# Ledger of designs, part 63: miniprotein binders against q9bqp7

Target 1, 240 residues: q9bqp7
Amino acid sequence: VPQNWFPIFNPERSDKPNASDPSVPLKIPLQRNVIPSVTRVLQQTMTKQQVFLLERWKQRMILELGEDGFKEYTSNVFLQGKRFHEALESILSPQETLKERDENLLKSGYIESVQHILKDVSGVRALESAVQHETLNYIGLLDCVAEYQGKLCVIDWKTSEKPKPFIQSTFDNPLQVVAYMGAMNHDTNYSFQVQCGLIVVAYKDGSPAHPHFMDAELCSQYWTKWLLRLEEYTEKKKNQ
Key: E = the ipSAE of ESMFold2; O = the ipSAE of OpenDDE; V2 = 0.75 times the mean of E and O plus 0.25 times the DockQ between their complexes.

## First folded at step 7 (miniprotein)

Design Kc14 (at its last look DockQ between E and O 0.79; V2 from the best seeds 0.68)
Fold by ESMFold2-Fast, scan of step 7:
Structure Kc14 (fold): chain B 240 residues (1-240), chain A 82 residues (1-82)
Amino acid sequence: as target 1 above (240 residues)
Amino acid sequence: SKIVVYVIITAPSPEELEEIVKRIEELAREHGGRVVDVEILGNRAFIVLELPTEELAEKFAEEVRRLLEELGLRVTVLVERE
């Protein structure tokens, strides 16, 4: 058990979906900060197994593509992910008018992949927005908060070249989602309660995306694991 | 419960890796453990092992590091905590 326990859900906030509050900002930019980000915490506290598997995967890729080919592959994956997120922000923003560039992004295989998920998404409350946990002192940039099949969710959009039909295949993604959820639930810039998560894995060839829904119980289980990673990060920093 | 140990070896050429893997397998056996998985990828070897206790895993890890230092090769040894 973590030494310093803290709940993921805020007991002072409503747990039922309500209409969007116009006074709550849709997007807060992530500012330069000395406070650790969710991504940094997770990268600095990888398990021994995760480190080993990552190194083995890198070596296999380098053997297949060459060092230059691997570098190009990694850059292309990053760029595709960035463009996918930009397209989704444009599609889901109620204030954005469609432009020629945005229209071209809508034709990608990744966007085709998520169409059946998007049909069930409504009531967008946050897009590419900064969150900070005021008590646990960490920050993050979440992709989206919206209702999915009537449940308010932190939604994380992922691109993948290989099928990820099981949540276990998404590694630290569930931890990332609950870290953002806990932060938003305790961030004074927001007024609502999120209790569910959704990881959506989209495919370049337009194959149907795999949705990994996380109910309140599952979110609480991953929250305990996130608290352990945050504690490990804090202890490592004290010893540096 | 068993402790998992991960070993990554980098050699200037792949020829010596097979013999080094055999020596590491023998060291694991001496410490009551075994090799679970081995993959040689070019000039690097990736080895997964199981040891019966944390104490034996740490002793094994130290012996592996010494062996590779004697051979002048790069090694990463990672012991998974229970």
Scores: ipSAE 0.705, ipTM 0.937, lowest interface PAE 0.5, mean pLDDT 85
Fold by OpenDDE base, look of step 8:
Structure Kc14 (fold): chain B 240 residues (1-240), chain A 82 residues (1-82)
Amino acid sequence: as target 1 above (240 residues)
Amino acid sequence: SKIVVYVIITAPSPEELEEIVKRIEELAREHGGRVVDVEILGNRAFIVLELPTEELAEKFAEEVRRLLEELGLRVTVLVERE
């Protein structure tokens, strides 16, 4: 049980999506501060098994690709991810920003992969927007807040070369999503609340992306796990 | 409950790793444990072990660290606590 329990949902905020589709998605800039990011917390609180598996994977990749080849591979993966997020931001942005669409960004297997998900996405409230949890002292940059199949979600877009048909295969991504939800729900820059999460795993080959929907109950379960990771991080930092 | 221990060894040669893995396997047995998985990848060995108790796992980890440090090898030993 977390020692510093805090609710994921804010009882002071209405669950009713304000019927006014915001004409423009929120894009709050991330302020670099002493406050840890969600990503940093998760990376610093990996299990020993995760550390071991990651190190083994790296070694295997180095043997297959060489050291320089592995560096190139990791750089390409990062670049592809970045371009994918930029393309999605462009797609999900209001039409006035469409004039700046680099058509080359839209020509990817990852974009093809998510087309069937994008058709169910509407009511975009935020894109690449910073969230801060003032009480729990963490920050994050969320990818998207939008309605998926009529439910307001924090949406996290992921790229993968391997199928991830189960949410369990997404590692700490559920924790990231709920961390963003909890922060947003208590961030004064946001006037609305989210109760659902969505992880979308896009594939390089254009095969249909896997949507992993997280209802309020599942979000609450992962929120407890997130709080434990945050406490572990805080404890590790006190001992340094 | 069994405690999982992860060992990563870096050695100058793969041949040295095979001998070291055998020694680690013996040491695990002396502590009532066993090797669950071994993968030698070039100059690095990745070993997963199970020990019966946390105490035995920690003792094993200390012995492994000592043994490999004496050999001048780089080692990472991770004891997974429940």
Scores: ipSAE 0.737, ipTM 0.945, lowest interface PAE 0.5, mean pLDDT 91
Fold by ESMFold2, look of step 8:
Structure Kc14 (fold): chain B 240 residues (1-240), chain A 82 residues (1-82)
Amino acid sequence: as target 1 above (240 residues)
Amino acid sequence: SKIVVYVIITAPSPEELEEIVKRIEELAREHGGRVVDVEILGNRAFIVLELPTEELAEKFAEEVRRLLEELGLRVTVLVERE
């Protein structure tokens, strides 16, 4: 139970943008601050079991691949995710010119995997855009704000390889989404708010991506869990 | 409910590691606990234990840290209630 509860939604904001809103998606620059990021909060508040299992997995991989081999493997996984996000930003940007589009970037199993999801995505409002919760003092960089099947969502794109090299927690993925939602809804750079979330897990082999839709009620449930993680992080910082 | 404790040790040799793991297992029994799982990866040991109470788990964790400090070795001890 959080000690400093704060609502995820802002009652002073409309769900619908005004007619005067720009048609170009927002891209608020991320500024480096002392204020913690969503991902830092989540990384610093992992359970003891998760920490242990990740370290054990790391040592197994290092024993198998060597330290340099493990670094290369990790770097490749990160690069694939980065390429995927870059491709999605390019695809979803209405101002993308044909000269700026890299055909090789768009040819990947991950992009094939999400094609059926992209058919249901429209009305893009923000791409790779910074958010800040001005009251709770945390920042993030959200992937996309757009309508999914008619509902305005914060959309988070994830890649998945099989077999998985990490212990995956579905709880942390939803926490990331709702943290971005709460921040956006209380960030003066945005004139509207969102009530829904979407997590899209894309697969390297091109298999159909798995969407996980989060309605307002589910988002509120995960918001409570996010507040607990943020509280835990804040308490940890007081003791350092 | 029982308290789970995770221990990660790096030692200079497999022989010293084996001795340290044995001492940790003995310390666990002295605190009313038991070893649930041990995995040896080269000169590293990954140990999962169960202790009967949070108080005994914290005492055990302190003793493990002290043991490794005496040997000049690094250890990670994570106390978690499941």
Scores: ipSAE 0.557, ipTM 0.906, lowest interface PAE 1.2, mean pLDDT 85
ESMFold2 (binder alone), look of step 8: mean pLDDT 85; pTM 0.833

Design Kc15
Fold by ESMFold2-Fast, scan of step 7:
Structure Kc15 (fold): chain B 240 residues (1-240), chain A 82 residues (1-82)
Amino acid sequence: as target 1 above (240 residues)
Amino acid sequence: SKIVVYVIITAPSPEELEEIVKRIEELAREHGGRVVDVEITGNRAFIVLELPTEELAEKFAEEVRRLLEELGLRVTVLVERE
């Protein structure tokens, strides 16, 4: 059980639209400093199973592609993910000029993959926006906050070259989503409450993306696991 | 409940890894455990084992590290509750 438990939801906030909410999506810049990011915490507190599986995967890939081929592969995966996020930010932005400027980014297999998900996304409130949990002392950069099928969600866009139809196959992705959610719910730069998450896994070949919806109960379960990872990170840092 | 142990070994050849894996299987049995999965990929072996208690898993892990140290080979042993 986590020693430093804190609620994911803010009892002083509503999940309903507020008249004071901005008409354009928020994009608060990430202020990098000594406060750990969600990604750093998760990377430095991987489970022993995750460490083992990652090392085994790396060995398989290096055997297949060679050392240089593996580096090129990982660089290309990272670049494709970055371009996918840039395209989604452009698509979900209310600005016509941004969509026109980034037209070449809009014509990819990954973007084709998410079309059926995007039809159910509306009311975008934040895009590529920084969150900070003042009490728990962590930061993050979330992809998107919008209504998915009428529910306000923290939405995390993922690229994959292989199908991931089960939420259990998304590794730490649920922890990342609830970490952003908990930070946003307690960040003074935001006024609304998010209670749901959505992980969207898009495929390079344009195959339909898999949406993994997380209701409030599931988010609360993953929040407890995130608190344990954050606690492990804090203890590990004290011992160094 | 079982305790899962992950072992990663680096050795000069796949043949040498096969012999080391057998020794680790024997060592696991001596501690009341078993091998769940083994994969040899190039010059590395990836082994998943189950031990009946945390005490036996830690003792097993220590003996595996000692064995590989005596052989002059690199090893990573990770103990985790399932």
Scores: ipSAE 0.680, ipTM 0.926, lowest interface PAE 0.7, mean pLDDT 86

Design Kc16
Fold by ESMFold2-Fast, scan of step 7:
Structure Kc16 (fold): chain B 240 residues (1-240), chain A 82 residues (1-82)
Amino acid sequence: as target 1 above (240 residues)
Amino acid sequence: SKIVVYVIITAPSPEELEEIVKRIEELAREHGGRVVDVEIEGNRAFIVLELPTEELAEKFAEEVRRLLEELGLRVVVLVERE
């Protein structure tokens, strides 16, 4: 049990849309400050197992590709992920917001991979938007908040070259999703409540993406684990 | 419950790693533990071990660090804490 427990859901908020909500999705810019990001907290608090597995994977890749080949590979993976997120933001944004769409961003195997997921996505509330937990003092940049099959979700888009049919294969992604959810639910820049998460793993060859839906109960379970990682980060920072 | 220990060894050549791994396996047995997994990736060895208690895992980790220090090799030993 975390030493300083705080609820993921805000009892003062509703999951129903407000008439005063903007007609276009929110896109609050992430401001650099002393407050740690979700990704920083997770990277600084990896388990001993995660550190070990990452080092072994890196060694295997370097042996296969060489040091320069490994750098090129990781740069390409990053670039592909960035382009995938840009394409999804374009697809999910209202046409009135975007004067023109870059057609080249829309033509990838990753976009083909998510088509069956996108048809079930509607009511987009936020895209590439900053969140801050004012009480727990962390920030993040979430990909998307929208209804998936009628349920309001924090949606995280991932690219992968290897199949990820099980949520356990996505490592810290569930923690990342619930951290964004808890921050948004307590961030004064937002007025609604999110209780569900969705991790979508898209594939380069266009194979159908794997959706990992997280209901409120599962989100609460991962939230407790996120609070433990945040406490570990805070303790580690005090010892530096 | 058992304690997991992760060992990463870097040596100048792969040939040196096989003998070192065997010695680490023996040290684990002396401390009531066992090797779960071994992967040799070029000039590095990645070893997963189980020890019966946190106290024995700490003693084992310290002995592994001393062994590799005496051999002049780089080692990282990570102990999962309860």
Scores: ipSAE 0.648, ipTM 0.922, lowest interface PAE 0.9, mean pLDDT 86

Design Kc17 (at its last look DockQ between E and O 0.81; V2 from the best seeds 0.00; counts 0 for: pae E 4.7 > 1.5)
Fold by ESMFold2-Fast, scan of step 7:
Structure Kc17 (fold): chain B 240 residues (1-240), chain A 82 residues (1-82)
Amino acid sequence: as target 1 above (240 residues)
Amino acid sequence: SKIVVYVIITAPSPEELEEIVKRIEELAREHGGRVVDVEIYGNRAFIVLELPTEELAEKFAEEVRRLLEELGLRVMVLVERE
C-alpha cells in the first residue's frame, strides 16, 4: 500500500445537487506554482514498458516522416486535440458559441464521433476547471464534470487515430481521471462529490467514440495506482 | 514469475544490429532467459526479454551495457521491477 495513502472519496460530500450550487459550470483558472501537475507526475513516473513502447513508436514515426515531419505531425495532433476540447467546451457551456475553428473540427469527424455520448451528458458542473488536492499537494486541469447516464462523472475527452475499445489500451488515462476526481473531492473550491469517471476516445473519421465508464470500485483501484505514482514522483524529487 | 527486460540499441548503421541482437540472445540464454520480441527500425533495435529472477535480470542488464559500451554504441536497458 502507498506510504501516503489517502481516500479518493470525501465522506462529508454528496453527489446530489444543492440549491446553492451554481447553475453555470465552474471554470476555475489553473495557477502555476511549485506544486506538481497530474500530467507532470505521470510523465516523470512512466513504467519501463511505457518508456520502451514510446521510444519504439517515435523511431517508427521518425523513420516514416523524417525528423521535421515528425515534429509537424505531433504539433498537428496537439492542435487537433486543443480544437476538439474547445469545441466541446463551447457545446457544453450555455455562455459559449461555436467559432470558425470549431466548425472545421466538426468536418474532421471528432465531434460527429462523440454525438452519441453527448446525448447522455447533462447537468454540467465544471468545464476546463482547475483542481488541487490540498493534502497530497498536486494540481490539475480537468476537462468536464457532468452527469453521464445519470451518474456524476469526471469526463476526459481524448482523440485517437487508432481504435481504443478497451480501457487497458488508454494507458495512464484512468490514473489522470481519478487524480482529478480525488483532487476535486478535497478541493475547497468545490462542494460536491464525484465517484465515477468517463474516458471518451473520439475518432477523426467520425466512427463512434468509445466510452470507458469507471464505477466507484474501479476508480478506487486506479486511485491506489495513482498514489503509487505520486509516491514514486515524490521519492525521485527527494533524491535529486 | 518472470522479469521483463527492455533493450534499445542505437548503431551508426543497420548492418551491425543483426549480429548484436544475436549476441544479446545468446547472453540471455546464458542467464536462463529468452527473447520475447525483436523489432529493428532503421539504425535502432528494440528487444523484449524475459529472465527468471530479478538478480539474473540485473546481471544480464549489466553485461549488455558492458557489451555495447565496448562496441562504442548507445544502449538503454530497462528492467521491470517488482
Scores: ipSAE 0.688, ipTM 0.934, lowest interface PAE 0.6, mean pLDDT 86
Fold by OpenDDE base, look of step 8:
Structure Kc17 (fold): chain B 240 residues (1-240), chain A 82 residues (1-82)
Amino acid sequence: as target 1 above (240 residues)
Amino acid sequence: SKIVVYVIITAPSPEELEEIVKRIEELAREHGGRVVDVEIYGNRAFIVLELPTEELAEKFAEEVRRLLEELGLRVMVLVERE
């Protein structure tokens, strides 16, 4: 049980979508400060198994690709991810705010992969927007807040070359999502609350993306795990 | 419950690495444990072991560290705590 319990949901915020769909999605800039990001917390609190598996994977990849080949691979993965997020932001942004859509950004297997998910996405409230949890003292940059199949979700877009049909295969992504939810639900820059999460795993080959929907119950379960990771991070930092 | 120990070894040669892996396997047996998995990539070995108790796992880990340090080899030993 976390020592510093804090609720994921804010009882002071209405679950009712305010009838005024904001005409423009929120895009709060991330302020770089001493406050740890969700990503940093998760990276610094990886299990020994995760560390081992990652190092083993890295070594295997270096053996297969060479050191330079592995660097190139890593750079390409990062670039592809970035372009995918930029493309999604462009797609999900209102037409009035659309900078000239680089048509090249839309021509990807990852974009093809998520088309069936995008059909079920509406009511975009935020895109690439910073969240801060003032009490728990962490920040994050969430990808999207929108309605998925009529439910308001924090949506996290992921790229993969391998099928991830199960939420368990998404590693710490559920923790990231609930961390963003909890922060947003208590961030004064946001007037609404989210109760659901969605992880979308997009595939390079254009195969249908896997949506991993997280209901309020599942979010609450992962929230407990997130709090434990945050405590572990905090303790590690005190000992440094 | 069995404690999992992860060992990553880097050796100057694959041949030396094989000998070290065998020695680690022997040490694991001496502590009542076993090797679960071994993957070798070039001059690096990734070993997963199971030990009967945390105490035995920690003792094993210290012996492995000592052995490899004496050989001038870098080792990462990770004891998974339940």
Scores: ipSAE 0.583, ipTM 0.896, lowest interface PAE 0.6, mean pLDDT 90
Fold by ESMFold2, look of step 8:
Structure Kc17 (fold): chain B 240 residues (1-240), chain A 82 residues (1-82)
Amino acid sequence: as target 1 above (240 residues)
Amino acid sequence: SKIVVYVIITAPSPEELEEIVKRIEELAREHGGRVVDVEIYGNRAFIVLELPTEELAEKFAEEVRRLLEELGLRVMVLVERE
C-alpha cells in the first residue's frame, strides 16, 4: 500500500460530459515545467527484472543488426509510432476534412490492424491532450478519450511487432493509462471524468489489433501500483 | 520460495567469459543454488540463478562481486525476491 494514497476517481465530478459542450475534442497543450511526466516516472522505476530483460533484448538485437543497425531500427520504430498516432488523431477528429489528411499516412498495416476496434469507438472527447495531477505532481499527454463499446475510456494506442494477447504482456502500459486517468479526473481543464481504460496493440502486418479493456475495478488495482511507482520515483530523486 | 539472482558479466574474451561463468555456477552450487538460464553474446553473459534463501543469495552475490572485482572486471549482480 502506498504511503500517500490518493483516489483515482473524483466523487465531485460527473462521469458524463455536458451535452452542451462543444463537439470538438479537447486538446490541452503540454506545458514545460519541472514536474515529471508519467513516462519518465515509469522509465526511472523499472523493476530489476524489467531492466535485465530489456538489456538482454538489446544485446540480442545488437548481435543481429549491429550497433548502427539497432540505432536505425529503434529510430524507425519510434517514427512508425509517431505516424500511427498522427493518423489516428486525423481519423478521429470529427471536423477535419479529407484534404487535411495525408493519404500516405493512412495507408499502413497498423491502421488496417485497428479498423475493427475503431468501429466500436465513438463520442471522442479528447485527442493528444495534456493532463496534470496538481496534487500528486505529475503530467502526461494522453492519446484519446472516447467511448469504446459504450464505455468512456482513456485509450492508449501502441504499435508492436510481437503479439500481446494478454494485458500482462503489455508491461507498464496499464500504469500509464491509469496515471493519465487519475490526472485527468483531477485536472481543472476537464469538466468530466473517466472510469475505464483501453490499451489497443496494433500490428505492422495488419493482423487484428488486441484490445485490453480495463474496467473501474481493474483501473483501481493498477492505480495502486502506479502510486507505488510514483512514490519510488520521488524517493530516488530525494537521494540524488 | 526461492530467491532469484540476475548476473551480467563483461569479460575481455569469450574464453575468459566461459571460465567465469563456470566459476559462478560453482559458487551457486556452493550456496545451494542452481543456474536457471545462461545467454552469452560475445564477451557478455546474462545469467539467471535461483538460491534457497535470501541470506545465501546475498552471500552469493557478494562473493560474485568480489571475484569479478579482483579480476578488474565489470559485473552487475541483482538479488530479487520472487
Scores: ipSAE 0.112, ipTM 0.653, lowest interface PAE 4.7, mean pLDDT 85
ESMFold2 (binder alone), look of step 8: mean pLDDT 85; pTM 0.829

Design Kc18
Fold by ESMFold2-Fast, scan of step 7:
Structure Kc18 (fold): chain B 240 residues (1-240), chain A 82 residues (1-82)
Amino acid sequence: as target 1 above (240 residues)
Amino acid sequence: SKITVYVIITAPSPEELEEIVKRIEELAREHGGRVVDVEIEGNRAFIVLELPTEELAEKFAEEVRRLLEELGLRVTVLVERE
């Protein structure tokens, strides 16, 4: 159990929109600073199993593709993920016209994969937006905050390339989502409460994306695990 | 409860790994543990082991590091807490 507990939800916040809310989704830029990001905390506190499996996967890939082939593969996976996020931001942003969108961003297999999920997404409040937890001292860049099937969610878009999906990266996805949620709920740049999460895994071949919905109870459970990871990170950094 | 230990060995050639893995299996048994899985990927070996206590896992890990240092080879030993 974490030594210093802090609540994920803010009792002074509401999930209801009010007349003062902006008509356009918020996009607060991430500022570079010494405060650790969610992704850095998670990368620096990977379980021994995660480190071992990642290193073994990397070795297998290098043996199959060569050093240069592996670099090209990882660069391509990163670029495809980046383009997928850019396409989703464009699709979900009410201020972008079709003329301004890159047609190539909209026709990927990943976008086809996620179509059935997007039909259930509405009321977008934030896109590619920075969050900071002032009390717990961490920052993050969340993908999306919107209503999924009527519930306000922190939504995280993931890509899975077949063959050889990186299964180990999915382990920390719930922690990433609740970390963003807890930060947003206590960040003065935002006025609303988020209590649910959604992890969407999209597929390159256009196969239907898998939604992993996290209700408030599940978010609270993962929040406790996130606090332990943050505590481990703080302790590890203090001893260096 | 059992403790999982992960060992990653890098050797100049795959031929050296078979004998090293065998010695690590023997060390695990001496510490009351066992090998769960072994995969040799080119010039690297990836070994998963179970030890009966954290104390024995730490002693085993130190002994493995010592063994590989004496052989002049690179090793990473990771002990899972809990």
Scores: ipSAE 0.674, ipTM 0.930, lowest interface PAE 0.8, mean pLDDT 86

Design Kc19
Fold by ESMFold2-Fast, scan of step 7:
Structure Kc19 (fold): chain B 240 residues (1-240), chain A 82 residues (1-82)
Amino acid sequence: as target 1 above (240 residues)
Amino acid sequence: SKIFVYVIITAPSPEELEEIVKRIEELAREHGGRVVDVEIEGNRAFIVLELPTEELAEKFAEEVRRLLEELGLRVTVLVERE
């Protein structure tokens, strides 16, 4: 139970389109700020199990690849993820930006992996857009807000080397999604309500991506866990 | 509820880890606990243990740190409630 609970949803907002909505997806730039980001909060409050598992994975990889090989591998994974996000933003952007598409970005195995998910995505409202929770004082940069199978979702695109068929295998990803959702629902730069989340895990070999849909109830459950992580982060900073 | 202890041991060679893991398992049993998982990766051992109370887990963790420091080995011990 968090000490400073705040609701994830905003009762003054709707998930329905309205006449004041912009004709193009929102892309608010993330400004340099002293306010912590979602990713910083999560990184600074990893569970002891997460720390243990990360250290074991690092050791295994270093043993297989060597120190230099491990550095190259992690840099490569980061670059591939970045390019996957760039390709998705291009695909989901208005027609005028699609004329500038890099053909090579659109032919990756990761893009093939998500094709069956993309056909169910429509009504894009935000892409690579900054969110800020004005009351809880945190910021983030979300990947996408769009309708998935008719439901308005915060969508987070992930790349993975190994299968992640269960949401439990995605660790902090559900917390990241609901943190963005709660921020957007209370951010004055946005006018709509998001109540659902979607984590899409794409695979390099083009095998079908795993979608992890989060309904309003599941989002509320993960929101409570996010509030506890945020509280832990705040307490850790006070004791410095 | 149960409490988990995560132990990471670094030794000069993998051969030394087998005997050390056995000693850790014996120490856990003395504190009413058990080994849940063991993984040896090169010169490091990763051990997950379950103990019945936080008090016993903290005592066990301190004994593990003391034991491995006396052996001149690097150790990390993490205690977490389920």
Scores: ipSAE 0.198, ipTM 0.740, lowest interface PAE 3.9, mean pLDDT 85

Design Kc2
Fold by ESMFold2-Fast, scan of step 7:
Structure Kc2 (fold): chain B 240 residues (1-240), chain A 82 residues (1-82)
Amino acid sequence: as target 1 above (240 residues)
Amino acid sequence: SKIVVYVIIEAPSPEELEEIVKRIEELAREHGGRVVDVEIEGNRAFIVLTLPTEELAEKFAEEVRRLLEELGLRVTVLVERE
């Protein structure tokens, strides 16, 4: 049980539509700070198993691609992920400034992969937006907050290249989503309540993306695990 | 409950890795543990073991680190409770 337990949901907030809801999705910039990011906390508190599996994966890749080939591969994976997120932000934004781009630039295997998911996404409230938990003192940059099949969700877009998925923080995806959710629910820059999460894994070959929906109960379970990781991070920082 | 130990070893040759893995297997047995998995990836070996108690796992880890230090080789030993 975490020593400093705090609730994920804010009883002062409603998930019901309100006239004060912004017509344009929020995009609050992430500020550099001494306050740790969700990604930093998770990277610094990886399980021994995660560390071991990541090192083995790196070795296998280096043997296959060479040192330089591995660096090129990881750089390319990062760039593809960044472009995928930029394309999704463009598609989901109501602003027409991005429609001036050649629509063919948005036609990639990853974008093809998520088409069936995007048909069920509406009511976008935030895109590439910073969140801060003012009490627990952590920050994050979430991908998207929107209704998926009528439920308001924190949505996290992931890319995967079959059959060699990048395994770093694979087990941490649900923790990342609930960390953003808890922060947003207690961040004064936002007025709404999010109780659900969605992790969408898109595939390079255009194979249908897999949606992993997280209801309120599942989010609460992962929230407890996130609080333990945050506590571990804080203790490690004190001992350095 | 069992304690899981992860060992990563780097050596100049695959032949040296095979001999070192055998010695680590012997050390595990001496401490009441066993090897669960071994993967040799080029010049590195990745070993998963289980030990019956945290005390035996830490003692085993110390002996492994000592062995590799005596051989002048790099080793990472990670002890985790399931």
Scores: ipSAE 0.676, ipTM 0.927, lowest interface PAE 0.8, mean pLDDT 85

